# Designs tried in a protein design chat: VHH binders against Probable asparagine synthetase [glutamine-hydrolyzing] (asns). Part 2

Target 1, 187 residues: Probable asparagine synthetase [glutamine-hydrolyzing] (asns), of Dictyostelium discoideum (Social amoeba) (q54mb4r2to188)
Amino acid sequence: CGILAILNSLEEASKLRKKALSLSSRLRHRGPDWNGIYQSSDSILTHERLAIVGLENGAQPLLNEDETIALTVNGEIYNHEKLREDLVATGKHTFKTHSDCEPILHLYEDKGDDFVHMLDGDFAFVVYNKKANSFLAARDPIGVVPLYIGWHKDGSIWFSSEMKAIKDDCYKFQPFPPGHYFSSKTK
Short names: E, the ipSAE of ESMFold2; O, the ipSAE of OpenDDE; V2, 0.75 times the mean of E and O plus 0.25 times the DockQ between their complexes.

## First folded at step 1 (VHH)

Design e7 (framework vhh_enristomig; at its last look DockQ between E and O 0.02; V2 from the best seeds 0.00; counts 0 for: pae E 16.7 > 2, placed apart)
Fold by ESMFold2-Fast, scan of step 1:
Structure e7 (fold): chain B 187 residues (1-187), chain A 119 residues (1-119)
Amino acid sequence: as target 1 above (187 residues)
Amino acid sequence: EVQLLESGGGEVQPGGSLRLSCAASGRIFSDYAISWYRQAPGKQREWVSTITSGGSTNYAESVKGRFTISRDNAKNTLYLQMSSLRAEDTAVYYCATRVYSGYLKTDYWGQGTLVTVKP
């Protein structure tokens, strides 16, 4: 399983990319073609996925219309049809996929941090807004889907679906608490 | 790859106790939530209990207060301690975990272990 996000790193962008790819490969089962990457000057999101991906599944990280917001997610959103319907009714968004998780991307853009309360599902995700330099990580109420949070000596915050991706680099790390979200704005 | 193997089923009288075990693949066991399900004769498979990677537990209303789920990450083993057993608890018990790769979910199930509560 393959979520890795490193936010607000002081490391040079090219070195950050190499580090993220190396760590992400620990989550990889058979090949390098499974990694999706979204990167800014100080942050990077990756997702490892199955070798065969249909368009309906949506390649990750998912991107909003102008590609300033990226989402990496594991899980499913049960009330996605209602969320999608409400978002379409606003006239603000063009949906690119049939992914039940795509509403997360658009809700974060429109409503900011408090949108997490609108989700009913089993999930773990990180959503990042490059333009606003903000991010949010969240985990479902029961903690069905794994997620870990770590703090690095350079001030960056790390998230991963597996502890092994962060334990060697972070001075502090722990399971992300179920039913919580972590926001770069409120913390 | 994930493999789950249950053990500990058997025959017990009403009011008795049994402990079920589920041995799991070590590499993902500590990171994932793992659940117990059961299927009684002629019924649909029903959820019994879940324990998260962090140790939080949840139970179906019918077993709450009588069953206790626990995990030992060092041994890669899931447990279900069953007490005050009733005839309606008779079922094949399965351990299961769901692994997500993005939006795709893969369910891993054990072979099941039969629990019979004989009056």
Scores: ipSAE 0.026, ipTM 0.493, lowest interface PAE 7.0, mean pLDDT 83
Fold by OpenDDE, look of step 2:
Structure e7 (fold): chain B 187 residues (1-187), chain A 119 residues (1-119)
Amino acid sequence: as target 1 above (187 residues)
Amino acid sequence: EVQLLESGGGEVQPGGSLRLSCAASGRIFSDYAISWYRQAPGKQREWVSTITSGGSTNYAESVKGRFTISRDNAKNTLYLQMSSLRAEDTAVYYCATRVYSGYLKTDYWGQGTLVTVKP
C-alpha cells in the first residue's frame, strides 16, 4: 500500500488531481492495483493498494460520516476494537467500514491533534479535515511504516509512503520521524 | 479475571422507577466501557446502554429518555437508573464489559438481575 497527501496546494484542482494520480501511480508495486482519491479545493489524499487486498476493510481514503474528514493510512491499529467500541458508545459516530484504521477519523474529529498516543499499532497516516482545512500526519513510535514529508514552493505540505512520490515536486523532503506527528495547527 | 454482579432487580408497577447496580471486581474498571443488556422471556438479548471509560453514554432507542447509565469508578460500580418503566422493559438485565489485551478480547458478563414490570 502507498499513501500520498498534498495539503494546501495552490495548484488548480484539475491539475493537482492529475499530478496526484500520476505520482500515486509511482507507489504501485504489484498490479493490478486500486487507487483511491479524496480531493478538496486545495488538498488531495490518495491511496494505492492491491486490488484484491482489503476489500472488506473499505476503500481508502476512509471518510467520516459527512465526508468532511478523510484518512489515508498504511499500517494496522492493534487496539482498534477498543477504540471503535468507545467511539460508538459515545453515540456520535457511525462506522462505515470494518477497517481497523477508521477509528483514527473519529478520534481526530473528537480530539483534534491529541489522540495519536492512543493508538497502538504500526502506522503512517494523514488525516485531513476539509471543513476546517486542517490536517495531521503521524507515524508510529518505532517507524515500522515509512513516511516522508515534503515542502513545496507554493507552501503546500506533502506526505508519502515513498520518497519518489514527492522528491520531484518538493524542494525539501525528508523522512518523517518515528513517533511524531505533524499538525497544520502548529506548523 | 473480571467478575460482574448485578443487583437491584425486582417487581415494579408501570411508570415506576428502579435502579440497578453492577459491581465489578478488579482494578481496571475505569479503563473500559461497560454496558447494560437485557433479555426478555422468549426474546434475544438486546443492548440497552453503554458508558465509556470517559463517561460518554449511549442508549437504545427504546430506553432513551427513560434510562440513565452512570458509573462510579471509585466504587467499581455501574448503575442503570430506570424510570417510566413499561411492561416491555421486563427482562433479565445484564452488565457486560470487554477487556482488551492486544488482539485478545474477553467479554465478561454478570449473572443478571430480573426486572418485572407488572400492574
Scores: ipSAE 0.000, ipTM 0.228, lowest interface PAE 10.7, mean pLDDT 90
Fold by ESMFold2, look of step 2:
Structure e7 (fold): chain B 187 residues (1-187), chain A 119 residues (1-119)
Amino acid sequence: as target 1 above (187 residues)
Amino acid sequence: EVQLLESGGGEVQPGGSLRLSCAASGRIFSDYAISWYRQAPGKQREWVSTITSGGSTNYAESVKGRFTISRDNAKNTLYLQMSSLRAEDTAVYYCATRVYSGYLKTDYWGQGTLVTVKP
């Protein structure tokens, strides 16, 4: 499975979309796969995965109720049932899928950057709020799920499950440190 | 270990119908999503349909409205009811499932059953 996110780019939206689709194609596996895309004026999130796994976990990027928040994620959240129950109990959220990762959407809505410690699992994700134009990327403490971060000369920040999607465009890139998160608010 | 065996393939005219079956061994069938894939000669294998353990279904756009996936957990059998068949549906059809063993995920594939739609 592959993720690619390009956040806060200065490129025009249609050109950004063409670039992201081309780069995301490097993450495809042989055979027909599910893919998804979510775009704002300056940011884009994609997800590519083999269709056999797709529908139990919902189509990605996962979206909140009014589609202002999008999540692209690889991994498993082991305590998802407890998180979901607690989130439903607030009365503020409606879940759309059975995905164990969907709670991340609503935790970001409720807590901003202050929720990654609550996740018990193996994961790498980018969650994006179109309305606030904010994002958060995170990787599990052990680094079981791969993630890379890159910097583009136009100031955008790139995230991908594989270096091949970012290495030709970013002037600097590296593995995303395990057990860390990157917030657009604190850069 | 999971073993999958497809059956029900054959030759059919355009507009005709076939029902494919996928028999699974092992008691864990009901806990996992199961999918159909197909591969036409000289083409890449493509996803056709998936049914989850809870019974939710989804379909490739090319088969929506014509194919119906279902499962009988008591018999450990997955079905694909194919109707309004077209020449482009000619392919070897495979069933596949992903089984969890601890934290590891293992994919199982059947050997395939041939569907030929002749003019």
Scores: ipSAE 0.000, ipTM 0.137, lowest interface PAE 16.7, mean pLDDT 81
ESMFold2 (binder alone), look of step 2: mean pLDDT 83; pTM 0.834

Design e8 (framework vhh_enristomig)
Fold by ESMFold2-Fast, scan of step 1:
Structure e8 (fold): chain B 187 residues (1-187), chain A 120 residues (1-120)
Amino acid sequence: as target 1 above (187 residues)
Amino acid sequence: EVQLLESGGGEVQPGGSLRLSCAASGFTFSYYAISWYRQAPGKQREWVSTISSGGDTNYAESVKGRFTISRDNAKNTLYLQMSSLRAEDTAVYYCAAGDTYYVLGEYDYWGQGTLVTVKP
């Protein structure tokens, strides 16, 4: 699976979409389908999927109830059942999928940035709140799952599971450090 | 007060070895993943290695097979055993610790660093 996210771009939305589709095709030679893209006026998230092996946990990017929060993720959340139980107990959320990663959407909505400390897993993800125009990218403490961060001359921040998706467009890029998160609130 | 103190740096010839230490205080050391970073003159700080609270390790590709990270929870100390040192390993080495996650670009807890110089 391939992740690509471009946040807070000054590029026109239609050009940004064409760019993201072109770049994401490099990740798996599959091209993202219409279920693999979530876009606002300034930002875009894509997820390049592998062949389905009989396990369907919802198409990515994953969406919250009103589709204002989107998540693109690789990996596994090991404590997902307890997170799900606690979220259901609040009465605020209706889960749409059985994905172990869906709690991330609801935790970001309810808790903000600090929710990352509640996760036990091997993961790399970008979660985006279109209504608040906020985002957070995170990588597990050991860095089991690959993620790269890049800075673009137009001020946008790029994230990708593979360096080759961002190296030609970003003036600076690096592996996303394990055990870190990047938040639009504290950038 | 959280405090991190690196030691063990020095001058060494190419192919040599050094062992860095980071003494930690002011937090429950055994609960946290802890990392080594380095910064060469005129360059950005880069991640080197991490060890989880459970002892799982990961390494930057450039040091994999040459460096070994370890921890001693009884002594609240983090180690980095460096072997087959190269000129490009010359940098100030820092340990970073705190909660399980750190804000990128804004690390809560950093040591003062220890200088490693590999002279040809």
Scores: ipSAE 0.014, ipTM 0.397, lowest interface PAE 7.4, mean pLDDT 81

Design e9 (framework vhh_enristomig)
Fold by ESMFold2-Fast, scan of step 1:
Structure e9 (fold): chain B 187 residues (1-187), chain A 120 residues (1-120)
Amino acid sequence: as target 1 above (187 residues)
Amino acid sequence: EVQLLESGGGEVQPGGSLRLSCAASGSIFSDYAISWYRQAPGKQREWVSTIYSGGSTNYAESVKGRFTISRDNAKNTLYLQMSSLRAEDTAVYYCARDYTVYSGEPLDYWGQGTLVTVKP
């Protein structure tokens, strides 16, 4: 599966969408059947997959109840059942999918950046809050799931499952460090 | 080189208590989230608890209600008060400065660890 996220871009929305679609198509061999897109005026998240894989566990990017928070993720969260139980007990959330990654959306909504250490899994993700213009990217402690971070001359920050999606546009890029998270809120 | 130094480990009986300390030097302690991790023999390192610069705290499910993390910014020291200890808590405990993106690239500091053995 391929993920791409471009945050805080100065490009107009339609141009950003066309660029993201073009780059996302390169994360897999030509002819992926479906892609998912979530976009604001200055940011975009995508997820690429073969249509026959993973559709039953919810389309990505995953969205919270009012669609103001979006998640694009590769991997799996092993303690998802306990996280889901605790979130349901608060009475604040309605789960829409069976995805083991959906708790990430609701934890981010409730706790902001402070939730990352609650996750036990192999993952790489970007979660974005459209209303707050905030985002968080994280990678599992060992670095099992690939993720790259890049900086663009217009000030936008890029994340991708593969270097080839960001290397031509970012002036600096590198593997996202395992066991870390990057937050726009503390930046 | 090492910016963090743990202490306070030792042997304790099941149901007992221990207080771990982590002394920081050469760093801006109060501006960072700081965490406790542990590693039991033959197992991967696991997160135990984090205290953020603003004072909020998070705990792993397995220690919630039994462990309390706290900090003394004036002394540049982190604490982990451990109570109701179980055999499963036997591990080397490490403190670490978490990546919070204050500015620039990630900067990661780990201590040398302190051994806790829960044994009758």
Scores: ipSAE 0.000, ipTM 0.151, lowest interface PAE 15.2, mean pLDDT 77

Design g1 (framework vhh_gefurulimab)
Fold by ESMFold2-Fast, scan of step 1:
Structure g1 (fold): chain B 187 residues (1-187), chain A 121 residues (1-121)
Amino acid sequence: as target 1 above (187 residues)
Amino acid sequence: EVQLVESGGGLVKPGGSLRLSCAASGFTFSSYAAAWFRQAPGKEREFVSAIYSGGSTTYADSVKGRFTISRDNAKNSLYLQMNSLRAEDTAVYYCAADLTYYGSWDEYDYWGQGTLVTVSS
């Protein structure tokens, strides 16, 4: 499916929303099959689905309990059952969906950037914490799932599953490297 | 291996022109930012011009209007067209590429060996 995330933009929220929706139209789609959009004053995450399969796993972006952390993701986390079991055992989290990827929200909240090494899977994702004003993007060790990173002259950082969504707006862009993560704390 | 090799330097009279080339191997310019830097004798290395993967360009104030950066993605080459050359443009010119995924867009992690440009009568 399609991922598009724009973090730390200086654009007005309404302009950012229109821009993100316009750019996501460049991703392969048939119009009405959007899963959703999550927006703060300076950041936006979107996710596009082409098919109906997987509705039982919840709409994206996925949200934590108080909707302060949002996740847009493509792929699968193979050790999700163990991660879920451990998180439930802490007594701190209530799971909303059957999504393999929901543990990412709670791990990011509890452990910050270091949680990425706990994941076994084929994935590309962006997770954003509105309260902390932080984000993290990551791609699986082999690079099975596509992801691109771009830098905009206004200081925003862009992520997309397709290069065509960012190439015209970012002064610099490149494939996101397999087996790496990018954190708002280290840029 | 990732390599950048500059060429096109030489002796030119004030007011003249030179075109520098940078050939890349081990990566493709179309995916990365690339830049020209220069170092004059007894001075620190300074920024000259950059071109970003999206096609945007930037120039040091000292060269604006005189120098033009460009690239040919099919030939995997970066160029610097230098017009109206002045004695103070005398320097070794370096090609640089930024392949850092977590680094600042200001930082370049691969460098060429340099090509000497001498502007004198």
Scores: ipSAE 0.000, ipTM 0.150, lowest interface PAE 15.1, mean pLDDT 78

Design g10 (framework vhh_gefurulimab; at its last look DockQ between E and O 0.01; V2 from the best seeds 0.00; counts 0 for: pae E 17.1 > 2, placed apart)
Fold by ESMFold2-Fast, scan of step 1:
Order: C-alpha cells, then sequence, then structure tokens
Structure g10 (fold): chain B 187 residues (1-187), chain A 122 residues (1-122)
C-alpha cells in the first residue's frame, strides 16, 4: 500500500495534482490503478493499493458524509467495532464502508487532535479537513506501519509510506516517530 | 484503458427535456468522481455537474434546479437529466472521470468521452 499527502502547498492545484500522480508512481508495487486522490486548492492526499477487487469497500482516501474530511491510511484499528458503535449512538454520523479505519474521519471531526489516543491498532495515516484547512498525521505506538515526514521549501508538509516519494523534493525528511501525531496546529 | 461513450443528444425545442447517458468501460463510476461538461460553439468548455464517490452532487449555477446528475452502478453508467432546456444550453456535452474520489474541476479529470451534441432550437 502507498500513502502520499502534500499539505498547504503554494503550487497551482493542477500542477500539484500532476506532481502527486508522478510521485505516487514511485509507490506502485505491481502497477495497480490510481485508485484514490482527494484534492483541495492547496493540498492533496493519495492512496495506492495492491488490491485487485473490492474497490467500493477499500477505495481510499476515505471520506466523511459531506466529503470535507479525507483519510489515507495503512493498517488496522483493533477497537474499531466499539468506536463505530459509540459514533453511531451519537446520531451524528452514517458510515459508508466496512473499513475499520472509517471511525478516524468522524473522531477527527468531533473530537479534534486528541482522538488519536482513542485508537488501538497498528497504523499510519493522514486525515485532512478541507473546510477547516487542518490536518493530522499519526503513527502507531511501536511504529509497525511505515511513515515519513518531509518539509518543502514552499512551506508544504509532506507525508509518505516510503522515503523515495519525498526525498528528492523535500529539503528535510525523516521517519515519522512511533507513538506520535503531527497536527497542522503545531507547525 | 478507460473508455467513455456519451449518448442521448439531439434536437429539442425550448422547454423540452433530454436524458444524456455515458457508458464506461475499463473502470466503474461508483469508485470515482464523474462529471458532465459542455462546450458551446465558439466558447470555452464549462463545468455543468459532478457526482462524487459518496454520491454528493454539485451543479453550475446556470443549470441548478433544471439538471440532475446520477449514476447507475449496476450498469456502470452516468446520466444527466436535462429539463426546461433553453437555447443557451446548446452545446456538445462531455462526460469525464478521473482517479479522484472528489473533484469539480476540468483540469483534474483524466478521461473524457467524445461528446454528444444537444441543440435547443425552435
Amino acid sequence: as target 1 above (187 residues)
Amino acid sequence: EVQLVESGGGLVKPGGSLRLSCAASGRTFSSYAAAWFRQAPGKEREFVSAISWGGSTTYADSVKGRFTISRDNAKNSLYLQMNSLRAEDTAVYYCATDYSLYTVSESEYDYWGQGTLVTVSS
């Protein structure tokens, strides 16, 4: 699986899209289709999948009800059933997929950055709210799932499942630390 | 390779209705955003309507309340129901899709059909 997210770029939207498509090709394992892009005026999230079938349930980035919040994620959330039950009980949310990661969208919307502490799993993800122009990236406590963070000269922040997608464009990059999250509010 | 084929265009009188269809092969519309665009003679291509992966719809101000975009996932087809047609709706209509789960911009679509002509004239 491949994740790429470029947040708060000064690049023109169509050029940003072309760059993201080009960079995502470096994450392709066996030539899967480009199965997911979510874009705003200054940010883009992509997900490259190895899957051949089941696109409707596995299509990423995952979207909330009004499609203002997008999630690109690798991994598993072990307590997803309880999180989903609690979210449904609030009456605020309807779920579109059976993904164990879909609760992340609604938790980010409802609870903000601190929701990450509610997750029990092995994961790496970036969640983006285009309405608020905010984002959060997180990696599981042990660092089972890979994630890298990079900084670009134009001020954008990059996240990728593989270093090779960001190393040539970012002036600084490193493995995303296990057990941490990065919020747009901490830049 | 993704192929899009539009149909349903024709000559219609002002106030009339037409239903445009777009059949896709090589991928399913249910997995991606899809849109309708139009280009009138001597004009630039303009956005008409879009539908996202989740079913959210967006319309250009000029067509709101008159046009309805929809998908039939079982038939892998995209539709545009056009009611209360006006002379200014005369154009070649194109369907488009891309790898995006959500988009309303012409510059973000990767695949386009050949177009179907709609003429609104008395």
Scores: ipSAE 0.012, ipTM 0.392, lowest interface PAE 8.5, mean pLDDT 80
Fold by OpenDDE, look of step 2:
Structure g10 (fold): chain B 187 residues (1-187), chain A 122 residues (1-122)
Amino acid sequence: as target 1 above (187 residues)
Amino acid sequence: EVQLVESGGGLVKPGGSLRLSCAASGRTFSSYAAAWFRQAPGKEREFVSAISWGGSTTYADSVKGRFTISRDNAKNSLYLQMNSLRAEDTAVYYCATDYSLYTVSESEYDYWGQGTLVTVSS
């Protein structure tokens, strides 16, 4: 699987989409693949997966109930059952998938940036709130799942599971450090 | 908002050890990166060490191998174990937080403790 997120870009929406799809295709595995995309006026999230991977785990990007929050994620959340149980118990959320990563979406909805420490697993993700125009990227404490961050000259922030999707367009890029998160609310 | 309170400072001989603590209150401390800074008399405040929410650490070259930063999220606490202390380690030590990525830049931290004095002298 591969993820790409371009946040707060000044590029025209159609051009941004074309660029994102082109770059996301670099993340494809050999063989038939599936591509998912979520786009707002200035941000876009993509997810590449093998076509043989069933949709029972939910097509990505994962979306909240009103589709104002999107999540693209690689990895596994080990404590997803407990998280799901707790989230359901609030009476505020309806889960759409059986994905172990869907709790990330609803936790962000409820808690903003203050939930990543609750996750037990191997993961790299970008979650985007269209309504608030905010985002959060995070990587697991050990860094099992790769993630890279890039800075574009137009001020947009890029995230990808592979450097090759970022390095050609960003003037600065680096591995996203393990055990960290990046929030638009802090920068 | 978060409040930070340092403790553990005091007088110690060269070669000695000291453990500083920083107690956080307010919002969830475990979600944020935290750092130690220090300011010696007549000098600018300088970076000492930082730790991410996930436990990744970084150190100033001057303290590598001697200092260890750690955190206890259950206790909302940050620690700095200082071993092999030197006279040049004498300073007021501050804990800081409110950054998602740990950084060496003082200006990136919004919340600071009052500081605790560490004096290393024979």
Scores: ipSAE 0.425, ipTM 0.750, lowest interface PAE 1.3, mean pLDDT 92
Fold by ESMFold2, look of step 2:
Structure g10 (fold): chain B 187 residues (1-187), chain A 122 residues (1-122)
Amino acid sequence: as target 1 above (187 residues)
Amino acid sequence: EVQLVESGGGLVKPGGSLRLSCAASGRTFSSYAAAWFRQAPGKEREFVSAISWGGSTTYADSVKGRFTISRDNAKNSLYLQMNSLRAEDTAVYYCATDYSLYTVSESEYDYWGQGTLVTVSS
């Protein structure tokens, strides 16, 4: 599966969308594909996966209840049941899907950038809060799931599962370091 | 691979109602954003309404409060309930789908139906 996220771009929204869809198509693999997209005025998140994985529930990007928070993610969260139980117990969240990654949405909503240490799994993700205009990207401690970070001349920050989606547009890019997170709040 | 077929168009008096349907094959609507567009004779095709894959809806100002977009996952179908119809609503109505959550731009829709004619006249 593949992810692409472009955050805080100065490009016109319609042009940004067309570019993101074109670049996201580079992440498709052999066989039938599904693609999902979430966009704000200056940010866009996409997800690609094999169509046979995509049931009517669990489509990505994953969204919280009022659709102000979006998550694009690859990987598995092994302790997802415990995280989900704890989040439901707060009384603040209702889950829309059975995805093991859905807890990440609600953890970001509750804890900001102070939750990545709670995740037990193999993962790479970008979570975006449209209302707060904040985002967080993270990669598992071993780096089992690939992730790259890039910087565009318009000031936007790009994340992708593969370098080919960002190498032609970003003036600087590198593998996202395993076991790290990037927070918009640490500008 | 995706095929979209609209139905439910016809002749209706001003103030009347119609319900348009769009049946999809090849892929489910719940995995895609879906929309209705319309084109009146001699005019450019214009946006009517969209529903995101997450269920959020958007309407053109000219139809808000009169038209309702909805989705039926069991039938893999998209609907447009049109109430309080006016002569200016006369057009061929098209359903469309893409990989999007928030779009009013027709250039961002990959798959289109053939259209169904709605005529509002006395």
Scores: ipSAE 0.000, ipTM 0.133, lowest interface PAE 17.1, mean pLDDT 81
ESMFold2 (binder alone), look of step 2: mean pLDDT 79; pTM 0.812

Design g11 (framework vhh_gefurulimab)
Fold by ESMFold2-Fast, scan of step 1:
Structure g11 (fold): chain B 187 residues (1-187), chain A 121 residues (1-121)
Amino acid sequence: as target 1 above (187 residues)
Amino acid sequence: EVQLVESGGGLVKPGGSLRLSCAASGFTFSEYAAAWFRQAPGKEREFVSAIYSGGSTTYADSVKGRFTISRDNAKNSLYLQMNSLRAEDTAVYYCAAGEYVYSTLDEYDYWGQGTLVTVSS
């Protein structure tokens, strides 16, 4: 699977889209893939996944009810059933998919940055809220799922499951540290 | 005085192996990220591999699976184990140190003078 997110870019939206799709194509290695894309005026999230024989949990990026929050994620959330039940009980949310990662969208909306403590799983993700113009990236405590972070000279922040998607464009890049999250609010 | 000194370069046949070393002095090496860059004749200097102060590593796609970067903070040393060498790996190899791993050459604080690796029969 391939994750790519470019946040707070100064590039014109159509050029940003073309660049992201070109970079995402470099995340393909073998087999048939399908792609998803979510874009605002200054940010873009993509997800690529190898086609798998069997049931899929829904297309990524995953979206909340009004499509103002998008999530691109690799991995599994083990306590998802309890998180889902608690969220439904609040009366604020209805779920659109059977994905174990969908609670992340709603938790980010309701709780903000500190919701990451509530997750038990092996994961790497970027969640973006276009109405608040905020985002959060996180990686599981052991670092089972790969993620990289990069900084571009125009001030945009890049995230990718593979270094090769960001190394040529970012002046600075590194593996995203296990057990951490990066927030647009605190940095 | 800060110094990075590379060694271990030489002539090797295609498919062979070579280990490069970089000795750091004059600064607290363990607190810095370190990287290997290379410059082939008539080409620009390019990124090869890097290792963060905490031990995480990253590699250029062209060397992934063939090269291994490592460090020994007790000896203030950086290493590059190069296996399955190809003619296109021929270059002067440079050691660099900085606060973080950068794709841009200008961002690194310290540089060695380089060591030549020639892959030829």
Scores: ipSAE 0.000, ipTM 0.132, lowest interface PAE 18.0, mean pLDDT 80

Design g12 (framework vhh_gefurulimab)
Fold by ESMFold2-Fast, scan of step 1:
Structure g12 (fold): chain B 187 residues (1-187), chain A 121 residues (1-121)
Amino acid sequence: as target 1 above (187 residues)
Amino acid sequence: EVQLVESGGGLVKPGGSLRLSCAASGFTLDYYAAAWFRQAPGKEREFVSAISSGGSTTYADSVKGRFTISRDNAKNSLYLQMNSLRAEDTAVYYCAADFGSYYEPWLYDYWGQGTLVTVSS
């Protein structure tokens, strides 16, 4: 599985897209992977899966109903049934997939940054709201799922499941700390 | 220069079969994901099937069980075996390739010119 997200880039959108696809193919070198992509004028999210995913079920990045919020995630959310049940009860969302991670999209939309503490799982993800121009990256409490953060000279912030995808382009990079989240608002 | 060239289209009766080929030149397809899309008269271009660089496949629900995508890296080619063809399969079929495997047509950078498939009684 591979995650790559580049947020708030000053690079031309077409060049950013080609760079992200090239870097995603480096993650693919390890096996038969699928990747999807979601792009705005200044940000891009990709996801590679080690297993095939149906187009109608669970293709990543996962999107909310109006496709303004995108999620790229690795891992499992153990309390997903309860989260889904509570979200359905609000009447605000139409679930598109059977993914245990889809609740993350809707929780970010409804509750903002604080929703991360509602998750019980082993995970690493980046969720991006194009309309609000905001994002949040998070990693599980123990650090079971890998995630790295990097800073680029153009001011963009990079996230990847593998250090090799960011180390050549970022002037600074490090493992994303377990049990933390990084918000475009506060951190 | 990167090129994809489709072949194998034609007129076929309902229930018939066709095999489409897509030959790549100017690059090595082995490192790329590849896909088939189709566009029926008056419709938007829609996904048919894709195969990753590692060989994993996916299919649109409308063609599952009838169509099979495959690749031959030694021949730098992509194929689509179409069985049990229906009138609604009538369309121009396009092959596409890119570094990444993805489901949206607008994400692919390399496209062929298309080959017409007509299914008519």
Scores: ipSAE 0.000, ipTM 0.134, lowest interface PAE 16.3, mean pLDDT 79

